# Designs tried in a protein design chat: VHH binders against Endoribonuclease YbeY (ybeY). Part 30

Target 1, 156 residues: Endoribonuclease YbeY (ybeY), of Chlorobium chlorochromatii (q3are0)
Amino acid sequence: MSLELCNSTRQAIPNKRLLQAIRMVVQGEGYEIATITGVYCGNRMSQRINRDYLNHDYPTDTITFCYSEGKAIEGEFYISLDVIRCNARHFNVTFEEELLRVTIHSALHLTGMNDYLPEERVAMQAKEDYYLQLLKTQKSISPQKSTDNAIFSCNS
Short names: E, the ipSAE of ESMFold2; O, the ipSAE of OpenDDE; V2, 0.75 times the mean of E and O plus 0.25 times the DockQ between their complexes.

## First folded at step 20 (VHH)

Design x5 (from v1 with S30D H111R; framework vhh_5c3l_4; at its last look DockQ between E and O 0.84; V2 from the best seeds 0.76)
Fold by OpenDDE, look of step 20:
Structure x5 (fold): chain B 156 residues (1-156), chain A 125 residues (1-125)
Amino acid sequence: as target 1 above (156 residues)
Amino acid sequence: QVQLQESGGGLVQPGGSLRLSCAASGFTFDNYRMSWVRQAPGKGLEVVSEISGSGDSTKYADSVKGRFTISRDNAKNTLYLQMNSLKPEDTAVYYCARVYIIYYGNTYKVRMDVRGPGTQVTVSS
């Protein structure tokens, strides 16, 4: 099992809380982590990924790659901190809150949850709210394995 | 390393049947959605069928619905494609592929990251 976060930017992010959020979602939804890599990047990297994989030549808040269909989650996601900052201002929330929300959103996708239909979007948003609230009330989850809580820097 | 190997292709007359197999190794087979894709001469890749990791969910291209059946034996790490009522237009190289999903915005894209070398299926009188 490995859960790793990569920050390719100079911006500080709440690593422990982000890891906790991902763990809470995965466990809460009845899954386990096999391999998850979260990459926090800028618009340049986001746009590159969006272009190369989706033929969209613009940055976006999150792109989530879900490889698994079973209980052991294998996947990765790319979150643009630049877009997060913009969204936070737009929605009149803190940067951290928006970052956690989008991270939770990505983790929910990794569990197979989708938001294709309006009712599914509502359901997913409700889950986001639930886990955000839970994260506020819960203590930090202790690492279960040595490979957990791995944080590293990566190049964009 | 991840490996996929197709078998069971061959020459068959119109209306005939074939059963393709795909042996998987190097990954947790039941944890992945699998797909059969085909490429006819001069044409691009076409998704023929998909099956979830558990096997509980299947999808078919309209061109093969009612004729083809995708299945899997997770204990044997094997994917199958039963092809009945074969037509000349089914002539192609058939590949098994491991599938993943990219989520972006409020939509998604299905992609393949690994394929086998393929098996030739020829339907001809």
Scores: ipSAE 0.761, ipTM 0.895, lowest interface PAE 0.4, mean pLDDT 92
Fold by ESMFold2, look of step 20:
Structure x5 (fold): chain B 156 residues (1-156), chain A 125 residues (1-125)
Amino acid sequence: as target 1 above (156 residues)
Amino acid sequence: QVQLQESGGGLVQPGGSLRLSCAASGFTFDNYRMSWVRQAPGKGLEVVSEISGSGDSTKYADSVKGRFTISRDNAKNTLYLQMNSLKPEDTAVYYCARVYIIYYGNTYKVRMDVRGPGTQVTVSS
């Protein structure tokens, strides 16, 4: 089992809260972690991934690779902190609030939740709101005896 | 390592039936979405059908709806494609594939992760 977060930028992120959010979503949706890698990056990496895999040439807030469909999640996500900052300013929310919401959104995709149809988008938003509120009111999860709570810098 | 092996292809007359099998090994089979993909001579790959890890959700290309049935036996690590009412245009190499989903911008794309070497299906008088 591994959950790792990598930050390829010099921008500060709330690593412990991000790990807590991911674990809370996975457990709350009735899943277990086999392997999850979360990469927090800039627009250049987001654009490269979009170009290489998705046939478009602009950054997006998150790209989520969901490899599994069983109860043991295998996957990874890439979140552009540049897009997060832009969206946070545009929507008049804090950077941390937007980052947590998009991280929860990515974790929900890893559990197999879709947001393609309008009804699905409403359900996704409701789940995001639920986990954001739960994170606000819940005690911090104690670190496990492992490195999965650590902040990592991604290598090129 | 992940391996997929198709079998059950062959020569059949129009209107006939075939059942394709795909043996999977090297991964937890029921944890993954699977697909049948085909390639006619000189053509690109066409997704024929997809099935969820549990087997509860299926999708079909319009060209095969009502004639083909995808299924899986997770206890035997085997994917199946029942092909009925076969037509000459179904002639192709059929590949078993493990697939995954990329979510982005409120949409998604299904990608092939690994496929087998394929089995030939020929529909001819």
Scores: ipSAE 0.694, ipTM 0.835, lowest interface PAE 0.7, mean pLDDT 88
ESMFold2 (binder alone), look of step 20: mean pLDDT 86; pTM 0.855

Design x6 (from j2 with G56D; framework vhh_ozoralizumab_d1; at its last look DockQ between E and O 0.73; V2 from the best seeds 0.71)
Fold by OpenDDE, look of step 20:
Structure x6 (fold): chain B 156 residues (1-156), chain A 125 residues (1-125)
Amino acid sequence: as target 1 above (156 residues)
Amino acid sequence: EVQLVESGGGLVQPGGSLRLSCAASGFTFSNYRMYWVRQAPGKGLEWVSEISGSGDSTKYPDSVKGRFTISRDNAKNTLYLQMNSLRPEDTAVYYCARVYIIYYGNTYKVHMDVRGQGTLVTVSS
């Protein structure tokens, strides 16, 4: 079991809260973590991933790779902090709140949750709101059950 | 190391049956959705069957629906494809593949990250 977050930017992010958010969502949805890697990057990396895997040559807020569909989650996600910043301004919320929301969104995708249809989108947004609110009320981080690593710097 | 090894291919007459197997190793087999895909001579890769990690959900294209059955034994880390009522147009190299989902925006893409070497199925009179 491993949960790792990588920050390829020079921007500070709320590492502990992000880890907590992911664990909260995974546990809350009735899953367990096998291997999850979250990468927080800039537009350049986001655009590269989007281009290489999806043939979209532009940055996006998040791309989530869900490898498994069983109870043990294996996956990765790439979140552009640049897009998050832009969205935060647009939605008139803090950078941290938007970052947590999108992280929660990605974690929900890792559990197999979809947002393809309008009704699914509404349901997923409701889950995002729920976990975001829950995160605000929790002051302590759940103990790590494995060798989960905190935030580390990555080059690519 | 993740590995997929197909077997069971061969020559069969039209209307005949064949059962393919795919041995998986190097990953938690039951966690992953699996595909069978095929490539006929001079044609591109064609999806022919899908099965969920648990085996509870299966999907087929119209071209093989009612004739092919995908199944899996997670205890044996093995994927199967039962092919009945075979036709000459079913002639192809058949591959098993591990797949995953990429979520982006409000859409998704299925990606095959691992595929075996394939097994040849020839349907001919």
Scores: ipSAE 0.760, ipTM 0.913, lowest interface PAE 0.4, mean pLDDT 93
Fold by ESMFold2, look of step 20:
Structure x6 (fold): chain B 156 residues (1-156), chain A 125 residues (1-125)
Amino acid sequence: as target 1 above (156 residues)
Amino acid sequence: EVQLVESGGGLVQPGGSLRLSCAASGFTFSNYRMYWVRQAPGKGLEWVSEISGSGDSTKYPDSVKGRFTISRDNAKNTLYLQMNSLRPEDTAVYYCARVYIIYYGNTYKVHMDVRGQGTLVTVSS
């Protein structure tokens, strides 16, 4: 079992809440973690991945590699904090709220949930709302109640 | 080490049939979506079939639909392609491939990460 978050930027992110969100989605959807790596990065890395894998030259908020289709999840995701910041302003929500939503969105994809059909997009948004609310009602388990960095950092 | 080994290719007359096999090892086979792809002489790779990890979902392009059937036996870690009503244009090297899904921007792409060495199918009178 391995769940790792890497932050290749200088932007602080709420590591413990992000880990909690991922575990909550995976468990809540009835899956288990074999290996999940979450990478929080800037637009340059997002653009490179889009160019190399997806044949386009623009950044996206998240790119999720869903390696397995079984109960034990193998996968990784890459979230551009630059796109998150822009989208948070556009949607009039906080950076943290948008980041948590996109992290939950990526975790839902790792459980095999799609969002390319209109009815699938509605279901995805409903699940995002559900897990955001569930996360809001949970208490921090950190005695210090501090903002934490990823357990590991990465270079990209 | 992840390994895919194709077999069952050969020479067949138009209208004939062949069954290809792909032996998989080094990974949990049932957890992965699989493709068959082919490469005709002088051409690029062409997708010819797709099957989900469980085997419940299959997909084909129009060029082979109704003639080719993909299947898998997850207990034997083996992927199959039954090819019927073969035509000269089906002549190609056939490869099995392990694939995964990349989600982005409310869409997705299937990415081929491992491919076997291939097996030659020649359809000629």
Scores: ipSAE 0.635, ipTM 0.818, lowest interface PAE 1.0, mean pLDDT 87
ESMFold2 (binder alone), look of step 20: mean pLDDT 85; pTM 0.840

